# Miniprotein binders against q9bqp7: the designs that were tried, part 217

Target 1, 240 residues: q9bqp7
Amino acid sequence: VPQNWFPIFNPERSDKPNASDPSVPLKIPLQRNVIPSVTRVLQQTMTKQQVFLLERWKQRMILELGEDGFKEYTSNVFLQGKRFHEALESILSPQETLKERDENLLKSGYIESVQHILKDVSGVRALESAVQHETLNYIGLLDCVAEYQGKLCVIDWKTSEKPKPFIQSTFDNPLQVVAYMGAMNHDTNYSFQVQCGLIVVAYKDGSPAHPHFMDAELCSQYWTKWLLRLEEYTEKKKNQ
Short names: E, the ipSAE of ESMFold2; O, the ipSAE of OpenDDE; V2, 0.75 times the mean of E and O plus 0.25 times the DockQ between their complexes.

## First folded at step 21 (miniprotein)

Design Qh21 (at its last look DockQ between E and O 0.33; V2 from the best seeds 0.00; counts 0 for: pae O 1.9 > 1.5)
Fold by OpenDDE base, look of step 21:
Structure Qh21 (fold): chain B 240 residues (1-240), chain A 104 residues (1-104)
Amino acid sequence: as target 1 above (240 residues)
Amino acid sequence: SPELAKELVQSVEWLLKEVEELLRMGDLWYAAWMARMAVDFAEDTGDPELIRRVAELLVRVARIAGRPELVEEAILVFEELARRNPDPEIREIAEEAIRRLREL
């Protein structure tokens, strides 16, 4: 059990999203503070086993691509992910706020991959918006808060070149999602609460994306794991 | 390289243990995910017996989870495994796994 227990859900907030469809999704800027990001916490608290698997994967990829090839690959993966998120933000944003849609951003296999998911996405409340948990002292940038099949979710979009989960992105994705949920639920910049998470893995070849839905129970389970990771991070920083 | 193959085998063996632990803990989503990853690593070894073990584990995880989504994901993994491998033994393993998953 975490020493510093904090609930993922805020009892002071209504579970019912106020029916006012916000006309415009929230986009709170990330403040550059000494506060650790969710990503930083997760990266610095990987288990020995996770590190081992990542290192083995890296070694395999270097063997296949060479060192320079691997660097290029990782750079391309990052760029593709960024472009995909930009494209999604453009798609999910109200048309009036759409700057000139770079049509080239929309012409990707990843966008094709998520089309069937996007059909079930509605009521977008936040896009690329910062969350801060003031009590637990962490921040994050969430991709999307929207209704998926009528359930309000924190949605996290991932890219994969192969119909195989990319080892780097998927290990801690549930933790990332619940960390964002917990932060948002206690961030004063938000008036609503989320109870569900959704991880969407988009594929470069345009094959149907995989939605991984996380109900409130599953989110609560991963929240406990997140708290343990956060405690570990805090302890490591005190010893540095 | 033989060294890489040994390392991959070790990685798979570790993943198998971790999946069992996750199953014991009731973390079925993560168990399924790790099992899918184990299939990927096992494929790279080219060892049919190792692939079989991982396949059986993934099928078991999907069965225990009872979630249609996890079953579908597992089917997709094995369809891809069958598609990518010319080895009849690996194809048979994948096809058998698909059959078992469709019966769930």
Scores: ipSAE 0.368, ipTM 0.699, lowest interface PAE 1.9, mean pLDDT 86
Fold by ESMFold2, look of step 21:
Structure Qh21 (fold): chain B 240 residues (1-240), chain A 104 residues (1-104)
Amino acid sequence: as target 1 above (240 residues)
Amino acid sequence: SPELAKELVQSVEWLLKEVEELLRMGDLWYAAWMARMAVDFAEDTGDPELIRRVAELLVRVARIAGRPELVEEAILVFEELARRNPDPEIREIAEEAIRRLREL
């Protein structure tokens, strides 16, 4: 049980998503801060087993691909992830009417992979937007807030070349999503609240992406685990 | 090397506990995903009893989830396990898991 319990939802905000969207999705700039980011907290609180398994996976990849092959693999994965997020922001934002979209950016297996998911996404309210939990004092940069099949979600986009047994960011991804949700729900830059999460895993070969929906109850359970990680992080910093 | 083998076994045991927690929370997709990962690392231990425990857990998760795509993914995991391992005990574990998954 966390020592400093705090609810994921804000009782001072509407208990229902606001149907009125802004004319342009919110994009709050990320500011340089002394407070920790969600990703920093999660990185600094990995268990020794998580670290060991990740290193073992890395070593197997190096044995399979060679050192140079693994370096190229990781560089390509990072670049493709960056391009994927840029493409999705462009697709989901009306800002592209100023200039034509880069056609090469939109031509990728990952974008093909998510097309069936995007048909169910509407009411986009935020894209690549900073969130800050003003009470718990952490910050993040969420990918998207939009309705998925009629439910307002914090949506996180992930790339994969195929369903993988293990990747570090996927392991803690539900905690990342609920941390962003809690921050947004207690951030004065936002007037609405979100109760659900969605993690979308897109595939390089264009195979249909997997949507992982997290309802409010599941989000609340992951929120408890996030609070423990944040508490652990805070305690570690007192000892440094 | 013996220290690394012990740490691997302990890390697979940790994964099993994580899968059980995900089942308790009702996150069936993440439970299946993590159970598939656990099979992969259990294979590296070479311990048939640990491989059997993880195999039985993945089958149980797939049954509870009731999703054909998760069953298909689990079958592929066990087919690869059987192909990579000449040990008859490990092959039998994989083949039994496949039989149980096909009954779903």
Scores: ipSAE 0.780, ipTM 0.905, lowest interface PAE 0.7, mean pLDDT 86
ESMFold2 (binder alone), look of step 21: mean pLDDT 88; pTM 0.876

Design Qh22 (at its last look DockQ between E and O 0.22; V2 from the best seeds 0.00; counts 0 for: pae O 2.0 > 1.5, placed apart)
Fold by ESMFold2, look of step 21:
Structure Qh22 (fold): chain B 240 residues (1-240), chain A 104 residues (1-104)
Amino acid sequence: as target 1 above (240 residues)
Amino acid sequence: SPELAKELVQSVEWLLKEVEELLRMGDLWYAAWMARMAVDFAEDTGDPELIRRVAELLVRVARIAGRPELVEEAIWVFEELARRNPDPEIREIAEEAIRRLREL
């Protein structure tokens, strides 16, 4: 139960998607700050069980691949994730510069995987954009804000090989999304707000991506869990 | 070691509780994902009773969700469990779970 509950939505803002449609999505730069990021909060407040399970998964992978093999594997999946985000930002930006290298990057299993999702994505309002919660004092960098099937969402893009290699980011991904949502809804750099979240898991082999849609009710329930993690983080830092 | 085995069992039980919370919240995809992960770690315990508990939970999640893709993913998990385990008790748990999932 949070001591200081705070609403995820801002009553001073419209619930409707912003009808004003700028020609370029927002890209607020991330500034180096003393206040914590969403990912730092989540990393520093993992449960003992979550830490144990992630370490056990790592040990299994090392047994299968060897230490050097595991290091290469993890570096490779991070690179693929970075390239995927770059490709999506390029695809979703109205000022895309087409290059032969960009074209080759855009032709990947992950991009094929999300094709059916991208068909339902429109009205892109922000890409790779910083958010700050003015009252709760935390920051983040969200992947995308756009309409999915007519609903404005904070969208988070994830890559996966089958089986999934990085359990940690999947565990807390809904908390990350709602933390970004709450921050954006209370950030003076944004004139609109978002009530829904979307996590898209894309697959390297091109298999259809899974869209995990989170409506306002589900987001509110995850928001409560985020507030507890933020509270736990704040408590730990006061004692350090 | 006995301490690692105890921590693994405790972590699987923690996963079971998280799945129940996700069901209460209505997040059926994450409930199914976490239940599938719980099957994987329950297999590591070698305890057929714990494996049965997690298998029954995954079947229940798939039934509640009523989504063909989640049922298909759950079936794949149990097919792999049966393939990896020669223990007839574990194979029967997996095969029964598959039969129940196919009735959906």
Scores: ipSAE 0.764, ipTM 0.896, lowest interface PAE 0.8, mean pLDDT 86
Fold by OpenDDE base, look of step 21:
Structure Qh22 (fold): chain B 240 residues (1-240), chain A 104 residues (1-104)
Amino acid sequence: as target 1 above (240 residues)
Amino acid sequence: SPELAKELVQSVEWLLKEVEELLRMGDLWYAAWMARMAVDFAEDTGDPELIRRVAELLVRVARIAGRPELVEEAIWVFEELARRNPDPEIREIAEEAIRRLREL
């Protein structure tokens, strides 16, 4: 049980998005300060098992690709992920705010992969927007807040490449999503609350993306786990 | 390479052990995650017996967890396994796992 319990949902905020559909999604800039990011907390609190698995994967990939090949692969994966997020931001942003869409960004297997998900996405409220939890003292940059199948969600977009789809990013993704939800729900820059999460795994080959919907109950369960990770991080930093 | 094959098998064997430990501890989320990773590693070996062992473990984890989302994820994993593999034996393993998961 977390020592410092804090709720994921804010009882002072209405569940009804009474706010008029903002014509423009919120994009609050991330202020880099001494406050740890969600990603940093998760990375610094990986279990020994998770670390071991990642090292085994790394060793395997180096055996397959060589050291230089692995570096190139890692760089390409990062670049592809970045381009994918940029393309999604472009797609989900109102047309009037879009600078000349690089049509080349839209021509990816990942974009093809998520097309069926995008059909169910509406009411975009935030894109690439910073969240801060003032009480729990962490920050993050969320990908998207939108309605998925009529439910307001924090949406996190992930890329997966064959043959190695899930090794680096998947296991802590639910924690990342709920961390963003909890921060957003208590961030004064936001007037609304989210109760659901959605992880979308896009595939390079254009195969249909896999949506992982997280209802309020599941989010609450992962929130407890997130709080434990945050406490562990805080303890580690006090001892440094 | 023989070295890669050895590394893959060792990785799978380690994952199988860790999943069993996670199950004992009641950490069903991480158990499921590691089991899915074990499927990925086992697939790369092309060894049907190893794939079978991992498949059985993932099905068991999903059963123990009793969470619809984990069952759905496991089904998806095996659907993709069947799709990617032309080997009839591997396809049979995947299809059997799907059948078992749908019965939950």
Scores: ipSAE 0.298, ipTM 0.692, lowest interface PAE 2.0, mean pLDDT 88
ESMFold2 (binder alone), look of step 21: mean pLDDT 88; pTM 0.869

Design Qh23 (at its last look DockQ between E and O 0.92; V2 from the best seeds 0.81)
Fold by ESMFold2, look of step 21:
Structure Qh23 (fold): chain B 240 residues (1-240), chain A 104 residues (1-104)
Amino acid sequence: as target 1 above (240 residues)
Amino acid sequence: SPELAKELVQSVEWLLKEVEELLRMGDLWYAAWMARMAVDFAEDTGDPELIRRVAELLVRVARIAGRPELVEEAIRVFEELARENPDPEIREIAEEAIRRLREL
């Protein structure tokens, strides 16, 4: 139970974008400061069991692939993830050229994987955009805010190589999404708010991506867990 | 090594508790994913009783979810377990789980 509860939604703000919203998606720049990021909060508050399981998974991967093979694997996963996010930003941005989009689309199983999801995505409001929760004092960089099947969502894009997923980020991904949602809903750079989340898991082989929809009730429950992690982080920093 | 084996068992038991919480929250896809991961780590223990416990949980999650794609992913997990594991007790656990999943 968090000691300092704060609502995920902002009652002063409409749940629908107004007519004055820009036709180009928002891309608020991330500013370096002492405010902790969502990912830092989550990394610094992992349970002992999360840490143990991650280390166990790493050791198993090293046994299977060798040290050099594991280094290659992790480097490739990172680069593929960055490439995927860049491709999606390009596809969803109204100012990108057709030539740049074609070149990215032709070479990725991940892009093939999400095609059926993208047909249901519309009304893009933000891409690769910073969010800040002024009251709770944390910051993040969200992937996308758009409508999915008529629901405005914070959307997080994930890549998966089906047989060897990264375990570390998967535990906390719903917390990441709701933390971004809460920050955006209380960030003066945004004129609207979001009540739903979507995690899209794309597959390297082009298999249909999984859309994990999180409605407002589920988001509220994950928000409570995020608040606990943020409290743990804050208490840890008081003792430093 | 004995200390690491004990920590692995404790961490698998922690995963079981996390799956129950996800079920309570109604996040059935994440519950199924975490249950599949718990099977994978339980296999590392070589402990048939722990593997049985996590297998029953994954079957229960799939039944509650009622989604064919989650059932199919669970079956794949148990098919791999049954194919690769030399322990006949563990193979039987996996085959029973597959039978239950196919009845869904």
Scores: ipSAE 0.778, ipTM 0.902, lowest interface PAE 0.7, mean pLDDT 86
Fold by OpenDDE base, look of step 21:
Structure Qh23 (fold): chain B 240 residues (1-240), chain A 104 residues (1-104)
Amino acid sequence: as target 1 above (240 residues)
Amino acid sequence: SPELAKELVQSVEWLLKEVEELLRMGDLWYAAWMARMAVDFAEDTGDPELIRRVAELLVRVARIAGRPELVEEAIRVFEELARENPDPEIREIAEEAIRRLREL
């Protein structure tokens, strides 16, 4: 049990989103503070086994691609991910805020992959929006808050290359999602709360994306794991 | 190196425990994903017994999940394992896993 237990859900906030469909998704800028990001916490608290597996994967990839090839691969994966998120933000943003859609951004296998998921996405409340948990002292930038099949959730978009998935992006994804949920639920910039998470794994080849839906119970279980990681991070920083 | 082999085995054992925890949590998709990854790393050990354990776990996860797409993905993983591995024992393990998955 975490020493510093804090609830993922805020009892002071109504579970029912106030029916005011915000006409415009929230986009709160990330403030550059001394506060650790969710990503930083997760990266600094990886287990020895996780680190080893990632290093082993890296070594295999270097053996296959060469060092320069691996650097290029990593750069391309990062760029593709960025472009995919930009494309999704453009798609999910209201038409009036759509800057000139770079049609080239929409022509990707990843965008094709998520089309069937996007059909079930509605009521977008936030896009690329910062969250801060004031009590637990962490921040994050969430991809999307929207209704998926009528359930309000934090949506996290991931890119994967078949048949060799990029291991780095998937290990702690459930923890990342619940960390964003918990922060948002206690961030004063938000008037609503989320009870569900959704990880969408988009595939480069355009094959149907996988929707990993996390209900409130599963989110609560991962929240406990997140709190343990956050405590570990805090302890490591005190000892530095 | 013997040390690398030991660390790899330990990491696969860790993955197996994580998969069991994910199953306990009811996160079947992540369990399947992690089990598939465990097969890939278990192959690097060349240990047929470890590969067998991982294969059995992946088959179990696929069975519990009951999703055709996860079964098909698992089959593909074992087809690759059977094709790439020169060890007849590992090939047999992979082929048996495929048979079990096709019966789901």
Scores: ipSAE 0.779, ipTM 0.898, lowest interface PAE 0.6, mean pLDDT 89
ESMFold2 (binder alone), look of step 21: mean pLDDT 87; pTM 0.848

Design Qh24 (at its last look DockQ between E and O 0.83; V2 from the best seeds 0.00; counts 0 for: pae O 2.8 > 1.5)
Fold by OpenDDE base, look of step 21:
Structure Qh24 (fold): chain B 240 residues (1-240), chain A 104 residues (1-104)
Amino acid sequence: as target 1 above (240 residues)
Amino acid sequence: SPELAKELVQSVEWLLKEVEELLRMGDLWYAAWMARMAVDFAEDTGDPELIRRVAELLVRVARIAGRPELVEEAIRVFEELAEDNPDPEIREIAEEAIRRLREL
């Protein structure tokens, strides 16, 4: 049990999103603060087993691609992910803010992969927006807050070159999502609350993306795990 | 190295526990994903008993999930396992897993 328990949901906020579809998604800039990001907390609190698995995967990839090949691969994966997020932001943004859609950004297997999911996405409330949990002292940049099949979700978009998800991102993705949810639900910059999460894994070959819906119960369970990771991070920082 | 083999076994055992937890949580997709990873790591140990345990778990996850896509992915994992292993016992485990998955 976390020593510093804090609720994921804010009882002071209405569960019903105020029906005013914001005409424009929120995009709160990330402030450069001494406050740790969700990603940093997760990376520094990986278990020995997770680190080992990642290292073994890395070693196998280096054996296959060589060291330089692996660096190039990693860089390409990162770039592809970035381009995919930029393309999604463009797609999900209101048409009036659509700068000249770089048609090249839209011509990706990843975009093709998520088309069936995008059909079920509506009511976009935030895109690439910063969240801060003032009490628990962490920040994050969430990809998207929107309705998926009529349920308001924090949506996290992931890219995978193979149907086997990239080992680095998958283990802690649920924790990342709930961390963003908890922060948003208690961030004064937001007037609404989210109760669900959605992880979408897009594939480079354009095969249908896999949606991983997280209901309120599952989010609450992962929230407990997130709090434990945050406590571990805090303890490690005190000892440094 | 014997040390690496022990670490692999420990990692697989950890993954198995995580899969069970994910199953309890109802996160069937992540359970399936971790189970598939556990198969890959168990293969590296060359331990047929460990591979059997992981295979059974992946089949169980696929069965519980009831999603054709997850079943097909699991079949692919075991096809690869059967093709890449010279050990007839491991091949038998993989083939049996495929048979069970096709019956779903």
Scores: ipSAE 0.271, ipTM 0.631, lowest interface PAE 2.8, mean pLDDT 85
Fold by ESMFold2, look of step 21:
Structure Qh24 (fold): chain B 240 residues (1-240), chain A 104 residues (1-104)
Amino acid sequence: as target 1 above (240 residues)
Amino acid sequence: SPELAKELVQSVEWLLKEVEELLRMGDLWYAAWMARMAVDFAEDTGDPELIRRVAELLVRVARIAGRPELVEEAIRVFEELAEDNPDPEIREIAEEAIRRLREL
């Protein structure tokens, strides 16, 4: 139970009109500042068991691939993820249609994997956009805010190679999504509120992506866990 | 080392508790994902009792979730375990889990 609970939603801000053209998704630039990012908070509050399991996974990969092979593997995974997000931003934005579109970005198994999901996505409100929780003082960069099957969601796009059951950031992804949600709901750059989350796991081989929908109740439960992690982070920095 | 083996068992035990919490929250997909990872790390321990506990949990999660794709993913996890593991007790645990999953 957090010592200082704070609500995930801010209904007062949902009444303010958005002066921006609603047909153009918001893209707030990530600004360098002194407040911590969601990913830094989560990384610095991992349990000893999380750290141990991640290190064991790394050791297995290094044993299998060698040190240079592991570096190459992780670099390729990062590049594929970056290209996947770039392609999705281009697909989901009208201005990306008018801008340069790399034909190779659109030719990937990951893009084929998400096609059935994209048919259910509409009303795109934000893409690759910074969020800041102005009261709790943390920042993030979310992938997408759009309607999924009629429900407005913070959407996180994940890549996965099916043969490998475990990746470095798996444990805390729902906390990341709800942290972005809370930040957006308390960020004056945004005139709307979001109550749901969606994690979409796309596969390299093009097999159908898995949509993981998080309704408001589930998001509220993860929000409580996020607040605990933020409290732990704050307490650690208080003693430094 | 013996200390690393003990810490691995403790970390698998921690994963089991996380899966139970995810079930309580109703996050069945994430519970299944974590349970599959728990099987992977439990196999590394070589402990048939721990592997059995994790296998039973993954089967239970798949049953509660009622999603064919989660059942298929769980079956693949146990097929690999049954094929590759040298311990006949562990292979039997995997085969029993597959039988239970196919009845779903």
Scores: ipSAE 0.783, ipTM 0.908, lowest interface PAE 0.7, mean pLDDT 85
ESMFold2 (binder alone), look of step 21: mean pLDDT 86; pTM 0.849

Design Qh25 (at its last look DockQ between E and O 0.75; V2 from the best seeds 0.00; counts 0 for: pae O 4.3 > 1.5)
Fold by ESMFold2, look of step 21:
Structure Qh25 (fold): chain B 240 residues (1-240), chain A 104 residues (1-104)
Amino acid sequence: as target 1 above (240 residues)
Amino acid sequence: SPELAKELVQSVEWLLKEVEELLRMGDLWYAAWMARMAVDFAEDTGDPELIRRLAELLVRVARIAGRPELVEEAIRVFEELARRNPDPEIREIAEEAIRRLREL
């Protein structure tokens, strides 16, 4: 029940893949400006319960690993995630070769984990590309837009290692995906639209990744929740 | 402290409601994922009733989803709980959940 409802899909755009699109995926540069990012909106609108559970998890990890051990653990997880995304962008880019890729990077468990998913991914349209919703006034950087088993999706790549470092990424990942989707569908840098989402959870031990497909109906339900978070963020900014 | 213990219970109750919402939306995988995560926090409360409610909810999600990988992941959660938890009531709840999941 947002006060400023806006549709996730753009009726002026085709829902069919464009066969004449360039073979090189779009990569729109992200430019930081005054309008908020999806991740900032989500971080600043967490519920009290989300914040409490995250802090409790952090304190448990610090008790187990020590403060320095937790910092090292967190840094390593973030580094592995960045390297995972870098490897995926290189693998999915048809015009790039692996010129400086470390063979150790390509042998990571996360890359092994996702191999069966990559066989079902085709028609890559965008990689690590900025999106902006000019009407709702937010920006983001999506991981990938490609077909998965014949359906064009906004794809988000996630790494999983138990315990996971942040509850936020568990609760909010579908909201992040639909926020990117809505922005892309109303961004003049893109000539097509996307109605489905895919969250791919890759595992450190190389176990088969889980592909979580979100059809248009499910995306629309998450979109309503995203609009409420954006509305809450906007109200907090006015009270600043 | 007593205040932190109460806040933890309230936060686990909030997680239960989030899982129910995910069920209503039909996002069975995320409902199962959220429920599995919630078991860890429920264990920290020491409250067997919260764990029982999460176990029942996770069994329901797995039954509706009909996906073997969700069943197997749920079983692993309760096997670990039964292995490590010193409370015999909690171990029995976990073992009953495993029996129900194996019958799926």
Scores: ipSAE 0.739, ipTM 0.877, lowest interface PAE 0.8, mean pLDDT 85
Fold by OpenDDE base, look of step 21:
Structure Qh25 (fold): chain B 240 residues (1-240), chain A 104 residues (1-104)
Amino acid sequence: as target 1 above (240 residues)
Amino acid sequence: SPELAKELVQSVEWLLKEVEELLRMGDLWYAAWMARMAVDFAEDTGDPELIRRLAELLVRVARIAGRPELVEEAIRVFEELARRNPDPEIREIAEEAIRRLREL
């Protein structure tokens, strides 16, 4: 049990979407403060087993691609992910705010992959928006808050070059999602609450993306794990 | 190194526990994904019992999930495992897993 328990859901916020569908998704800029990001917390609190698995994967990839090849691969994966997020932001943004859509950004296997999911996405409330948990002292940049199949979710978009997802991005994805949910639910910049998460894994070859829906119960379970990781991070920093 | 082999086994055992926890939580998609990843690491251990446990877990996940896509993916994983492994016991485990998955 976490020593510093804090609820994922805010009882002061109504679950009822307040009537004003914001005509424009929120985009709160990330302020670079001394406050750790969700990603930083997760990276620095990986288990020995997770670190070992990642290192083993890295070594295998280096053996296959060479050191320079692996660096190039990593850079390409990062770039592809970035472009995919930019394309999604463009797609999910209201048409009036769409500057010249780089049509080239939309012509990707990843975009093709998520088309069937995008059909079920509506009511976009936030895109690439910063969240801060003031009490627990962490920040994050969430990809999207929208309705998926009529349920308001924090949506996290992931890219995978192969049907085997990139090992670095997947282990803690549920933790990342609930961390964003918990922060948003207690961030004063947001007037609404989310109870669900959605992880979407898009594939480079355009094969149908895999949606991983997290209901409120599952989110609550992962929230406990997140709190433990956050405590571990805090303890580690006090000892540095 | 023997030490690396032990660490690898421990890591796979950890993954197995995580998959079981994910199954208990009802996170079938993530359980399936993690189990598939664990097969890749278990192959490097050469431990038939560990591979057997993973195979059983993957079959169980596929059965519970009821998604044809997950079944097909699991079959592909074991087909590849069977193809790559010279160990008859590992091949048998993989083939049995494929049979069970095809019956889902």
Scores: ipSAE 0.077, ipTM 0.500, lowest interface PAE 4.3, mean pLDDT 83
ESMFold2 (binder alone), look of step 21: mean pLDDT 82; pTM 0.779

